VHH binders against Exosome complex exonuclease rrp6 (rrp6). Designs and how they scored, part 7

Target 1, 81 residues: Exosome complex exonuclease rrp6 (rrp6), of Schizosaccharomyces pombe (q10146r442to522)
Amino acid sequence: GREALMIYRALHDWRDSVARKEDESVRYVLPNRLLIAIAASKPVEAADVFSISKQLTPIARMYVEDIVKVVQEAEKLYNEQ
Below, E stands for the ipSAE of ESMFold2; O stands for the ipSAE of OpenDDE; V2 stands for 0.75 times the mean of E and O plus 0.25 times the DockQ between their complexes.

## First folded at step 4 (VHH)

Design e8 (from s3 with D50E W99T F105Y; framework vhh_7sr4_2)
Fold by ESMFold2-Fast, scan of step 4:
Structure e8 (fold): chain B 81 residues (1-81), chain A 118 residues (1-118)
Amino acid sequence: as target 1 above (81 residues)
Amino acid sequence: EVKLVESGGGLVQPGGSLRLSCAASGFTVSSNYMGWYRQTPGKQRDLVAEIYSGGSTKYGDSVKGRFTISRDNTKNTVYLQMNSLKPEDTAVYYCTAETGYLDEYDYWGQGTQVTVSS
């Protein structure tokens, strides 16, 4: 749905920013399949993200709290519309 | 074939210490991500400690200051030193590794039981 697409876009933009900061490819930050799964699941805490995938990258694990925050902020923006 | 073998678990009293070992084969621990996770029956698997390819470390909030993750490159082994153990640390502890390729499965060990009780 539309909310999941908004969350997906927010995660996509976040991933691009981290890839630039870390000088890494976007796939080593977070692969598309996991980005889609996270957007659909709408995790509320770090443990939820680890429950979605056994294949989190080292960078994604480092930024797991930021991933949750991006999801929550995107949900908030959607609900404010 | 990537293989991880955990050891060092057991029964210990509150306030005690244990050192878990994760012996790796089929890849080099010094250049790869390694982590320790724990799981209690019926609950999600939780992060305990991580060490990244560059040597930086991260810990779960509940274990900071009590647990230490380290590598021994000559033995190709990762350790988890657990101090000041509490009953809530009781869990099966799993070692994990990533080889840098996202299409590959996370490599997990068999797990080692840690029980903290009086």
Scores: ipSAE 0.000, ipTM 0.118, lowest interface PAE 12.2, mean pLDDT 78

Design f1 (from s3 with K3Q P14A M34V T40A D46V L47V G60S D61N T74A; framework vhh_7b2m_4)
Fold by ESMFold2-Fast, scan of step 4:
Structure f1 (fold): chain B 81 residues (1-81), chain A 118 residues (1-118)
Amino acid sequence: as target 1 above (81 residues)
Amino acid sequence: EVQLVESGGGLVQAGGSLRLSCAASGFTVSSNYVGWYRQAPGKQRVVVADIYSGGSTKYSNSVKGRFTISRDNAKNTVYLQMNSLKPEDTAVYYCTAEWGYLDEFDYWGQGTQVTVSS
């Protein structure tokens, strides 16, 4: 849905920011397949992200709490509109 | 086609050294994430050392100061230099490359056995 798309966009922007900070390509921060899975699952805590995939990148594992916060903030923005 | 081939494993005494090699074909190691993982009998596969596309490295706490990951761009090969080996380092060591495209997940090599005797 529309909410999932908004979350996906927020995660895409987050991934770009982390890639620049870590001096890595966006693909090695988080693949598009996992962005889609995370956006659709709407995790509420770090454990939820690890439950989505055993194939998280090492960088995504380091930033798992930031991923959850990005999802939560996107959900808030969707609900406020 | 992406292929990873590990070599350099063997039997070594505690306190000794080994250098593992991961020879890559079908992609350029200098531009890609490559990791070394290990799996001991009856245990899950765990990360040992990482080298990222930008050149930064990370090590698991158990190997910091003893192991070094590096690349040889001319040979398209990633190495794991293992010093001060301990019996608990005994495991099959795997090389992996994370291919970030939608249809491509982790590529894994066949593994190379490292046995550290007391």
Scores: ipSAE 0.005, ipTM 0.170, lowest interface PAE 10.7, mean pLDDT 78

Design f2 (from s3 with K3Q P14A M34V T40A D46V L47V S56D G60S D61N T74A W99T F105Y; framework vhh_7b2m_4)
Fold by ESMFold2-Fast, scan of step 4:
Structure f2 (fold): chain B 81 residues (1-81), chain A 118 residues (1-118)
Amino acid sequence: as target 1 above (81 residues)
Amino acid sequence: EVQLVESGGGLVQAGGSLRLSCAASGFTVSSNYVGWYRQAPGKQRVVVADIYSGGDTKYSNSVKGRFTISRDNAKNTVYLQMNSLKPEDTAVYYCTAETGYLDEYDYWGQGTQVTVSS
């Protein structure tokens, strides 16, 4: 759906930003399949993200609270329209 | 059916070089994401180098300036040229690919062992 796409785009932009900041591959930050899974599941807390995959990258683990925040902010923007 | 076969691993002394090959079948490497990952004993599998469908490449900080990822479209093969090898580069090296939009599967090869002695 439209909401999932908006969340996906927000996570994609966040991933690109972190990859530049950390000077790492976007896939090392968050593989595309996990980005799609996160956008679809809409996690509300860090534990929800860990439930999606036991093999989160070290960078994704470090930024798990940011991932949740990006999802929540994208959901809020969708609901405000 | 997607298959990836790695080769080129071996034992080398610090400062040496190796070239790893990832031979692909069931998809076209020039149109898809392909990456090299490595896993040391007792460690998580971590990214080493990426090559994207558009030809852009990206490297982990630990290998920048020493490793080069490339592809030979005619042979449908991706390479990892490894120079100035260090003992910390010792790991099993894996080739991986993502094929198509919304494909949730990462395709992996069997891995090739690289051992670097000091």
Scores: ipSAE 0.005, ipTM 0.169, lowest interface PAE 10.5, mean pLDDT 80

Design f3 (framework vhh_7b2m_4)
Fold by ESMFold2-Fast, scan of step 4:
Structure f3 (fold): chain B 81 residues (1-81), chain A 119 residues (1-119)
Amino acid sequence: as target 1 above (81 residues)
Amino acid sequence: EVQLVESGGGLVQAGGSLRLSCAASGFTVSDYYVGWYRQAPGKQRVVVADIYSGGSTKYSNSVKGRFTISRDNAKNTVYLQMNSLKPEDTAVYYCAAELYSWGSDYDYWGQGTQVTVSS
């Protein structure tokens, strides 16, 4: 739905920014399958992200709190509209 | 070379306990998903407990409250503590890991260890 799409876009943009900062490809930050799964499940804490993913990249593990924050901020923006 | 070696299986009476070990080599267990699976005679192999790269754990409904999955990073080993064992827990137990390198995912399995629970 529209909320999941907004979260997906926010995560996609976040992933691109981290890839630039870390000088890595986007798939080594967060594989697309996990980005889609995270957007659909809407994690509220770091443990939720680890439950979605059987394997997180080292970079994603480093940024797991940021992933949760991006999801929550996108949800908030959607709910305000 | 990536290897997973299970140990700790055996014969135990109903209500007893066993601790299974999964010793890993060629990769670091804290970086990857590792799961315990079992296969009973004439049945499909099913998952019983998972531990994810971040340390989160998940259990099948049939073992929740009785089994505990853990890992010792210093020993590069994943454990399954099995308490209050039932005859229905009789199976060959396998550990499995999902690894990736350069965007490719690979599944590795151990040889299995037999657990027999007598009534």
Scores: ipSAE 0.000, ipTM 0.129, lowest interface PAE 13.0, mean pLDDT 80

Design f4 (from s3, 13 letters changed; framework vhh_7b2m_4)
Fold by ESMFold2-Fast, scan of step 4:
Structure f4 (fold): chain B 81 residues (1-81), chain A 118 residues (1-118)
Amino acid sequence: as target 1 above (81 residues)
Amino acid sequence: EVQLVESGGGLVQAGGSLRLSCAASGFTVSSNYVGWYRQAPGKQRVVVADIYSGGSTKYSNSVKGRFTISRDNAKNTVYLQMNSLKPEDTAVYYCTAESGWLGEYDYWGQGTQVTVSS
């Protein structure tokens, strides 16, 4: 849905910022299929992200709390429309 | 379905140049993400250069100013022009592509060896 697309876009923009900071490809920060899965499942805590995929990139593991926060902030923004 | 075939690798002296080619079938390179990655012995595969669906490019700090990624839409091929090669550039080079509306499918080629002698 529309909510999932809004979350997807927020995660996509966040991923681009981390890729620039870490000098890595966006796919090595967070692969697109995992980004889509995260947006669809809407994790509420770090453990939820690890349950989506057992094979997170090292960078995604380091930023798991940021991933959750981006999802929660995007959900909040959607609900305030 | 989708296939990527690399070519152009070889042995070159430090300071030399090589151009790698990635020939694509089953998708259109002009509308999709394509990247070049490399893996040196005993190391993880790391990004070298990206070209995105909109045409923007990104380079790793180690190759910025020396390498150029480009597309030839008529040949459905992506290139990596490598100039001022260093021994540290020795690696197997892979091309990779995303396909699908949201980039949900990832494809990799078989790789091509680049060896830079001192």
Scores: ipSAE 0.005, ipTM 0.201, lowest interface PAE 10.0, mean pLDDT 81

Design g1 (from q9 with G27R Y105W H108E; framework vhh_7aqx_2)
Fold by ESMFold2-Fast, scan of step 4:
Structure g1 (fold): chain B 81 residues (1-81), chain A 123 residues (1-123)
Amino acid sequence: as target 1 above (81 residues)
Amino acid sequence: QVQLQESGGGLVQAGGSLRLSCTTSGRTFSSYAFSWFRQAPGEEREFVGAIRWSGGSTDYADSVKGRFTISRDNAKNTFYLQMNSLKTEDTAVYYCAAKGYEYGWLPEEYDYWGQGTQVTVSS
């Protein structure tokens, strides 16, 4: 749905910004399949992200709180429409 | 194009060391990235460590960082996992895996897998 798509877009943009900051490929920040799974599950805390995959990339583990925040911000924006 | 086979597993006491080997076949060994994954009973396969095709970059799961070392020997078509300061929590079936070019952290990214070797750490 539309909410998942908005969350996906927000995560995609976040991932691009982190990849640029960390000088890494987007795959090394967050693989597409994990990005899709996170967008679909709408995690509310760090533990939720780890429950999606124990094999988070090292960068994703460092930024797990930011991932949750991006999801929550996108969800809030969708709900305010 | 690549076939993998593990060796070196077994029973070891906590605090001990063990070296796993993964022997590969194929003419593209030096162009592959290799990794080790492990799976405890009832758990999913989890990343342990990886080494790039060039041997110039390695990565490890936080739980094994500082204790385990991955290396490769292109002349022998073999890559290794040196496991030091073993803990009971390291008990699992260990799998070697290969994919072209760059390593990844997810089992789904890997093209080739070994059959697995059991590592049991007793206290």
Scores: ipSAE 0.000, ipTM 0.093, lowest interface PAE 19.4, mean pLDDT 79

Design g2 (framework vhh_7aqx_2)
Fold by ESMFold2-Fast, scan of step 4:
Structure g2 (fold): chain B 81 residues (1-81), chain A 126 residues (1-126)
Amino acid sequence: as target 1 above (81 residues)
Amino acid sequence: QVQLQESGGGLVQAGGSLRLSCTTSGFTFSDYAFSWFRQAPGEEREFVGAISWSGGSTDYADSVKGRFTISRDNAKNTFYLQMNSLKTEDTAVYYCAASDYSPEEWLYELGEYDYWGQGTQVTVSS
């Protein structure tokens, strides 16, 4: 689980930034349950995120490409050290 | 070396308010997620509320939603539980807890928390 932890923390930071930008609560951006599922699944493309949950928030759907990018950057960081 | 210390407990009348504090030491506060749990006499320890490492996400037990608010102050290495509209059913020993990884699905699991305080008694009289 260290890789999942790093991805989880990166997604937490991303979610906070989107919540501030969109003037919404973090729960309306991405619930913690979905965040951990995404971190554990390590999606490589947008379709993978939609496959994790049928109940993505409207904001998460709008930012699905960014979610994938955050996961990939965190995974790259983990693999470097 | 790591320590969590609760304060702010005591006796209060139903409908009143209390603010609990958890002061921490021995780790990098900003890297941790924090939660409050409580244990009523003769019952199991139950989840009350949690706040993420960034402070941007909070979760609460259904029984306290709308009445309790969790917050954190990274500059003071302290986090809080503001308890409003207290009920006699809120009488319990309240524990603070810290974890560097607290997924929503595991927030209610005592074993997922790395560090715990010793507890502070909250008594709500009628």
Scores: ipSAE 0.000, ipTM 0.119, lowest interface PAE 13.2, mean pLDDT 78

Design g3 (framework vhh_7sr4_2)
Fold by ESMFold2-Fast, scan of step 4:
Parts: structure tokens; C-alpha cells; sequence
Structure g3 (fold): chain B 81 residues (1-81), chain A 122 residues (1-122)
């Protein structure tokens, strides 16, 4: 779906920005498998993200609230179309 | 072709130690996510320890402080050093790696070894 694609793109862009800020590989920030799973699951709070995967990286755990916000903003933009 | 081969499992008494090895071929361990998971009959596979491309590590709550994951880039091998072993650590231990291939990575495909049995019993 179109919505999942927009969320995926928003998460991908977020991950790139964090990777640049932290000077780390994108895989270390958030593996693509988890990015896809998060986009498909549309978490509404931090606990939802932790329930999606046992493989959250330490850096992703630090940014879990930002991940949720990115998803929510992308959903909002899709719904306003 | 990516291949993971585990070794080092066996029978130990409570309080003993074991070192598991995961020898990788077809990709470079220093640049890839690698992990150890374990499975006990009747349960899902649980994270034991993992190591990320940048060297950061994560441990399952039940093993933190007792187990250590490490890489030997020269030998292209990942290790799990297990200390102060308990009967509850009895399980089949599996080595895993995220696919280094872009298209498999996009699909979330992981490689798994055959598993190695660890039994902690007197």
C-alpha cells in the first residue's frame, strides 16, 4: 500500500539523518527488516515498537519516540491527501 | 553463498564455562550484524547476544553479565563466551547474520547456522 510506502520513505529519511548525526552505518541505526516491519505495523507508542522486534539496536532504542513521531506524521500527511 | 557453522557446544556442570564459535563464509563478519539466539523445547527463539556493524552489543536480560559476544575479524568468526552456566541455559544455540545481499536485506532475510546443543547438568 501507498500509506506504508510513505511511512517507509519517512523512516528511511529519518534513519539517514540519524546515521549522519551519529556517524554510524544505517544498518546499525535501524536494519531494513525492522524499518519495513515498523512501517507496516504503524506503532502508536514506544511499547509498540519494542513489541515488533527483539533486534532493536541501542541507537534505535534511544530514538524510539522519534520513530513513533515519524510514523504518526507520515500517517497524518497520507490521511490529509 | 553465505554459510554459518557453529561449534563448541557440549555438556557442562552448573557454574562451568563454554565458548561457542560461529565461523562465517561468503561475507565479512566485521561489517555485518551477527547474533546468537537459543531455543528451548516449547519456546520461541530468544535473543542471547548480538553485535552490530559498529561493534555495539546487546544481551538478553537472563545472560547479561555472564555471557560475552565478540568478533575475530582475522578468522571471520563470532564467539559467545558463556560463564557461570545454569541449568536454565540448556538449549540449542543458533548463530545468525543479516543478509549482506541488498535484495535479501530488503526482504528481511537472515542466515542461520545449524545450531549447537548446550546442556548444563550435573
Amino acid sequence: as target 1 above (81 residues)
Amino acid sequence: EVKLVESGGGLVQPGGSLRLSCAASGFTVSSNYMGWYRQTPGKQRDLVADIYSGGSTKYGDSVKGRFTISRDNTKNTVYLQMNSLKPEDTAVYYCTAESPEEWLYELGYDYWGQGTQVTVSS
Scores: ipSAE 0.000, ipTM 0.165, lowest interface PAE 10.9, mean pLDDT 78

Design g4 (framework vhh_7sr4_2; at its last look DockQ between E and O 0.46; V2 from the best seeds 0.00; counts 0 for: pae O 7.3 > 2, unsure alone 60.0 < 65, grease 27 > 24.2, SAP .696 > .668)
Fold by ESMFold2, look of step 5:
Structure g4 (fold): chain B 81 residues (1-81), chain A 123 residues (1-123)
Amino acid sequence: as target 1 above (81 residues)
Amino acid sequence: EVKLVESGGGLVQPGGSLRLSCAASGFTVSSNYMGWYRQTPGKQRDLVADIYSGGSTKYGDSVKGRFTISRDNTKNTVYLQMNSLKPEDTAVYYCTAEGDYLWELLGSDYDYWGQGTQVTVSS
């Protein structure tokens, strides 16, 4: 769907920013498979992200609340179109 | 169909140089994350270099200052220039790209990898 794609693009851009900030590869921050799974599941809290993958990297765990915020902002923008 | 084809590998003496090429088809190289990884038998693939969609680059610590990733959008190709080669750089080098969300909905892989090109630096 269109909503999941919009969420995915937002997460993709966010991951790029974190990778630059942390000087890491984007795949280490969050592999593409997890971006897609997160966009499809639409987590509303950090626990939802952990339920998708229990093996998040230290960087992904550090930013888990940002992931939820990015999803929620993208959902808001989708609903405002 | 997404395809990545590496070329440019070979045998080289320590201190030498080599340039790897990765010709991409089925997507535009400037709009995807692309990179080079290398693998020694029995080990995990290690990051060598990434190039981000905006042109920024990231290197593995062991190759910083010696290797340079670049791309030529007119040829839809990424390059890895390898200078000051050491025996420790001996590996199979793989070009990689991320798949788009829509590609994966159609049953494609999440990431694409070439078949690899051997680089051997004699000791």
Scores: ipSAE 0.097, ipTM 0.484, lowest interface PAE 5.9, mean pLDDT 82
Fold by ESMFold2-Fast, scan of step 4:
Structure g4 (fold): chain B 81 residues (1-81), chain A 123 residues (1-123)
Amino acid sequence: as target 1 above (81 residues)
Amino acid sequence: EVKLVESGGGLVQPGGSLRLSCAASGFTVSSNYMGWYRQTPGKQRDLVADIYSGGSTKYGDSVKGRFTISRDNTKNTVYLQMNSLKPEDTAVYYCTAEGDYLWELLGSDYDYWGQGTQVTVSS
């Protein structure tokens, strides 16, 4: 899926921006496995992200609302095409 | 298949140097996230150094200024140059890579790890 790819790219770009801002490794922000799982599951609220994995990084927990927003904005952009 | 093979570990005295190598097959190191992590018995794997597809690097706080991560795209290999080694650096060192997104949509593995190489720093 094209939708999943668009969401993944948005999350990947978000992860890079947070890594730069926090001066951390991209894996410490969000492991690739979780990034893929989040893109595939399309969470609509913070609780959905926590249900994907008990192994969320400290930084991902701090940015969970931003993760949801990135997913929602990517979905919206896809649906407007 | 994606395969990572580490080499270069061994026994050295404090203050010595080692160069670890990670030879990759089944993917292109210049296009992928690569990293070195280390593990001491009873502890989780900790980031030593990583290098992103764009070439930027990140180091663990305890190794900054002493270790350097690099890539040789011609040899499809990533290296960890370790200088001014301390007993506290004794650990099993693991090479890792992120898989390609398209492969990971179809495949079972999202991240790849080598088998590890032992580094012992002892007086």
Scores: ipSAE 0.012, ipTM 0.308, lowest interface PAE 8.3, mean pLDDT 79
Fold by OpenDDE, look of step 5:
Parts: C-alpha cells; structure tokens; sequence
Structure g4 (fold): chain B 81 residues (1-81), chain A 123 residues (1-123)
C-alpha cells in the first residue's frame, strides 16, 4: 500500500547514500527484493530484518539497525500526513 | 513492459565528443538507479557512470572529468556526455536501470539493460 511505498522510497534513498559512502553497488548494500520485502513487512527491530531473509549481505548486516530506523522514520512520516 | 533504448553511439576521432541517450519506458527514471556500463569483447562489463535517485553520481576512474551523466525527467531519459574521447573508450555502451517498486510488484526483473550502442574512437 501507500505506507509500504513510502518505506520503500525511504529505504531506496538510504541505500543510495550508503552505497556512495561505502563505495559499493546498491545491490551489494541491499538487493531490490529485500527493499520490497522490508517495506512490506515493516520490521521493528534488527531480528525482524534477519527473519525476512537469510541472504543479507555483510554490509546490510552492518547497517541492520539503520535499516530499522529508516523504516520507523518513514512510518512516522506516513502517519503524520 | 520495461524497456531501455540506447542511442547516440558511433564513430568519432580522438578528442571528439558523443552524447549517448537512454530512453526508458515502463518506469520513471527519476525514481530509479540508472547507469552506463561499457564492455569490450572478452572483457567484463565495467561501470562508466551511474546516477542514483537522489542525484548522486559516480564515475569510473578512467572517465572522471571527461564524462557526465545526467537525466531529463520530463523525457524519462538518461544521458552520457562523453568528451575528450580516447581510443580506449571504444566499447559497447549499455544503459542499465533498477526496477521500480510498482513494476517489481508485478513480477518483473529488478534490473534492466538496453541493447547496447557501439562507440568507436579511432583516428
């Protein structure tokens, strides 16, 4: 739905930033399939993200807390609309 | 259907310029990762330039200062301005795009590629 789309967009932008920061491809940071899965499931803690997929890249694992924060912030923005 | 169509390639002398275009359909360029890669026979496909949804760009080391990637959202097109071309820039140039959320939800591939356009730099 609309909330999931906002989360996806936020994650997408975040992935962009991390990719540049770490000098990695966006795919290595977080594959698209996981962006969608995370946006749909709306994890609230790191463990949720790990439960979404067992195929997290090392860099995604490093940023798992940030991923959760991005989701939370996007949800907050959605609710404030 | 998502489609990328490249154009603008051709033969040019060293020091010359070309402008590649990649017209995207089936998704919005402004909301997606876009990139130009190049490949020569028997070699891997290497990044030339890419642009993220936020506007951030990255260039291959060999093309920095000479190439510029840009986009026109109104035309849903990504461009690669190639200046000061060198013989070593000779390759097939491919446009690539990340799928968007809505299209991906329909079961499409996440990554898309154009057919490629030949760029030949020779005196």
Amino acid sequence: as target 1 above (81 residues)
Amino acid sequence: EVKLVESGGGLVQPGGSLRLSCAASGFTVSSNYMGWYRQTPGKQRDLVADIYSGGSTKYGDSVKGRFTISRDNTKNTVYLQMNSLKPEDTAVYYCTAEGDYLWELLGSDYDYWGQGTQVTVSS
Scores: ipSAE 0.014, ipTM 0.290, lowest interface PAE 7.3, mean pLDDT 86
ESMFold2 (binder alone), look of step 5: mean pLDDT 75; pTM 0.752

Design k1 (framework vhh_7uia_1)
Fold by ESMFold2-Fast, scan of step 4:
Structure k1 (fold): chain B 81 residues (1-81), chain A 119 residues (1-119)
Amino acid sequence: as target 1 above (81 residues)
Amino acid sequence: QLQLVETGGGLVKPGGSLRLSCVVSGFTFSSYYMAWVRQAPGKELEWVSDIYSSGGSTYYEDSVKGRFTISTDNAKNTLYLQMSSLKPEDTAVYYCAKEWGYLDEFDYWGQGTQVTVSS
């Protein structure tokens, strides 16, 4: 749905910002398959992200709280329309 | 401008097969990671499969392993998803996507193609 698309775009932009900050490739920050899975499942806390994939990248594990916040902010923006 | 056109969907009975195609125009995709993603009625997007088109490395969601096969024809800029042993749970709109560095894959999603599995 449109909500999932908006969440995906927010996560994609977040991933770009972290890749630039960490000087790493976007795939090392968060692979596409995992980004899509996170957008679809809409995690509400860090434990939810770990339930999506047991093999998160080291950078994604470091930023798991930020991932959740990005999802929640995108959901909020969608619901305020 | 990048355009993705998905075709090949339709109505099939459980156990049937379909082959989905995605024609990419505006870019040569041989160096890109290509994916199939689906959205079932009333549900969110689900990643199905991906392929690194130059190397042929393929990956699948557990629920479709052994039933679906992703492939590319790089000369035709076309991505395929061969679906066999279809189940009612596979009913969804199927979309193709690519990534090119920092480019948003959703800006390159096509209209999707509807797959309905019912008896």
Scores: ipSAE 0.000, ipTM 0.182, lowest interface PAE 12.1, mean pLDDT 76

Design k2 (framework vhh_7uia_1)
Fold by ESMFold2-Fast, scan of step 4:
Structure k2 (fold): chain B 81 residues (1-81), chain A 119 residues (1-119)
Amino acid sequence: as target 1 above (81 residues)
Amino acid sequence: QLQLVETGGGLVKPGGSLRLSCVVSGFTFSDNYMAWVRQAPGKELEWVSDIYSSGSDTKYEDSVKGRFTISTDNAKNTLYLQMSSLKPEDTAVYYCTAETGYLDEYDYWGQGTQVTVSS
């Protein structure tokens, strides 16, 4: 729905920022299929992200707490509109 | 400004074929991935396929392998999804999306195009 789209956009922006910081392509930070799965599942803690896929990239694993925070902040923003 | 326009959906019987198109404006195909994503009625978003802008490194969701083919036409700035052997479970709104890094005034997905597979 609209909420999933807002979360997807927030994760996409986060991924772009990490790719620039780490000097890596966005796919090596987090491929689209996993980004979509994370947005749809709306994880509330790090363990939830690890349960979505064994194929998390090394970079995504390093930033798992940030991923959860991005999802939660996007959900909060959606509910305030 | 990034814009994506999906077309090509419609009503088709099981076993039929459709070709979806996504016309991209606001950037050119260069060093980026493009993808097709779908949402079936009452369900969450599902990734279908992605492709690198050069036309290489294609990947597919298991349920569509051998039936769907993703491709690009860089001269027309267009992404395609050729769908064959369609099944009722392929019924969904199909969206294209881009990993561009051009995020100032964007829409990650266009309006989508409805595919209905029914006898």
Scores: ipSAE 0.012, ipTM 0.334, lowest interface PAE 8.8, mean pLDDT 77

Design k3 (framework vhh_7aqx_2)
Fold by ESMFold2-Fast, scan of step 4:
Structure k3 (fold): chain B 81 residues (1-81), chain A 119 residues (1-119)
Amino acid sequence: as target 1 above (81 residues)
Amino acid sequence: QVQLQESGGGLVQAGGSLRLSCTTSGFTFSSNYFSWFRQAPGEEREFVGDIYWSGGSTKYADSVKGRFTISRDNAKNTFYLQMNSLKTEDTAVYYCAAEWGYLDEFDYWGQGTQVTVSS
């Protein structure tokens, strides 16, 4: 659906920004399979992200609260438009 | 088939240094992520740092940045945690881990090695 795609795009853009900041590969920040799973699950807190996959990357663990915020902001934008 | 085995733990005085080793078998060493984690008594397991193939990319937790260094030796299928300027708060069981997979895959873990830093 449209909502999941909007969340996916927001996470994709966030991941690119973190990869540039950290000078890392996007896979190292957040693998595609996990990014898709997060977009579909729409976590509301950090614990939800950890429950999606035990294969969370070290960088994603450091940024888990930012991941949740990106999802919530994308959901908010979708609901307002 | 995949195994990780750690060595190098022990007792050390505050301000001292220690090097942990993690020897791997059963997979292609040079193309994988390798990480160190630690767990102090009564605490959650904490990320320490990692290395992505060939040593071209390393990341550290803020608590160890500048003191700990991760390196790898592809010829020996081994990666290391060099711990300098040790503090009593670094006392923990240290675990090595390999490969971050995709959804429904599991990382591989070593058995853990005790590091005790005395005052």
Scores: ipSAE 0.005, ipTM 0.130, lowest interface PAE 11.7, mean pLDDT 77

Design k4 (framework vhh_7pa5_2)
Fold by ESMFold2-Fast, scan of step 4:
Structure k4 (fold): chain B 81 residues (1-81), chain A 119 residues (1-119)
Amino acid sequence: as target 1 above (81 residues)
Amino acid sequence: QVQLVESGGGMVQPGGSLRLSCAASGFTFSSNYMSWVRRAPGKGPEWVSDIYGSGGSTSYADSVKGRFTISRDNAKNTLYLQMNSLKPEDTALYYCAKESGWLGEYDYWGQGTQVTVSS
């Protein structure tokens, strides 16, 4: 849906920022399939992200708390419109 | 207008080497991830390698690890693929591709350069 798309956009932008910071390919920060799965499931805590996929990249594991925060912020923005 | 032009393909015997080049124009090359993708006859596209804008981070498909090296020269707007220890299964049309970033998809492709490995 529209909510998932907004969350997806926020995660995409976050992934780009981390890729620049860590000097890594966006795929190795967070593969597209995981980004879509995270946006659809709307995790509320770190454990939820690990439950979505066992293919979490090393960098995504380091930033799992930030991933959750990005999802929550996008979700709030959607609910305020 | 975005353009990607590959070169360096050819025919080589098993165990040989080739170096592919991709000349890029029409976008800020240094800020974009670039990939090499190949397509063998009758098969779908197979991602081979990608490289971050600065050149600091690279990734490879398991089938080419240890044999291929991706690199870039941002001053020349050129992407490279050094292919060593070539095998018959490396025979394919090799494409230079600009990653869109969105969905991890490609928004522009080159025309491709043919690599044939046979004796």
Scores: ipSAE 0.000, ipTM 0.178, lowest interface PAE 11.9, mean pLDDT 80

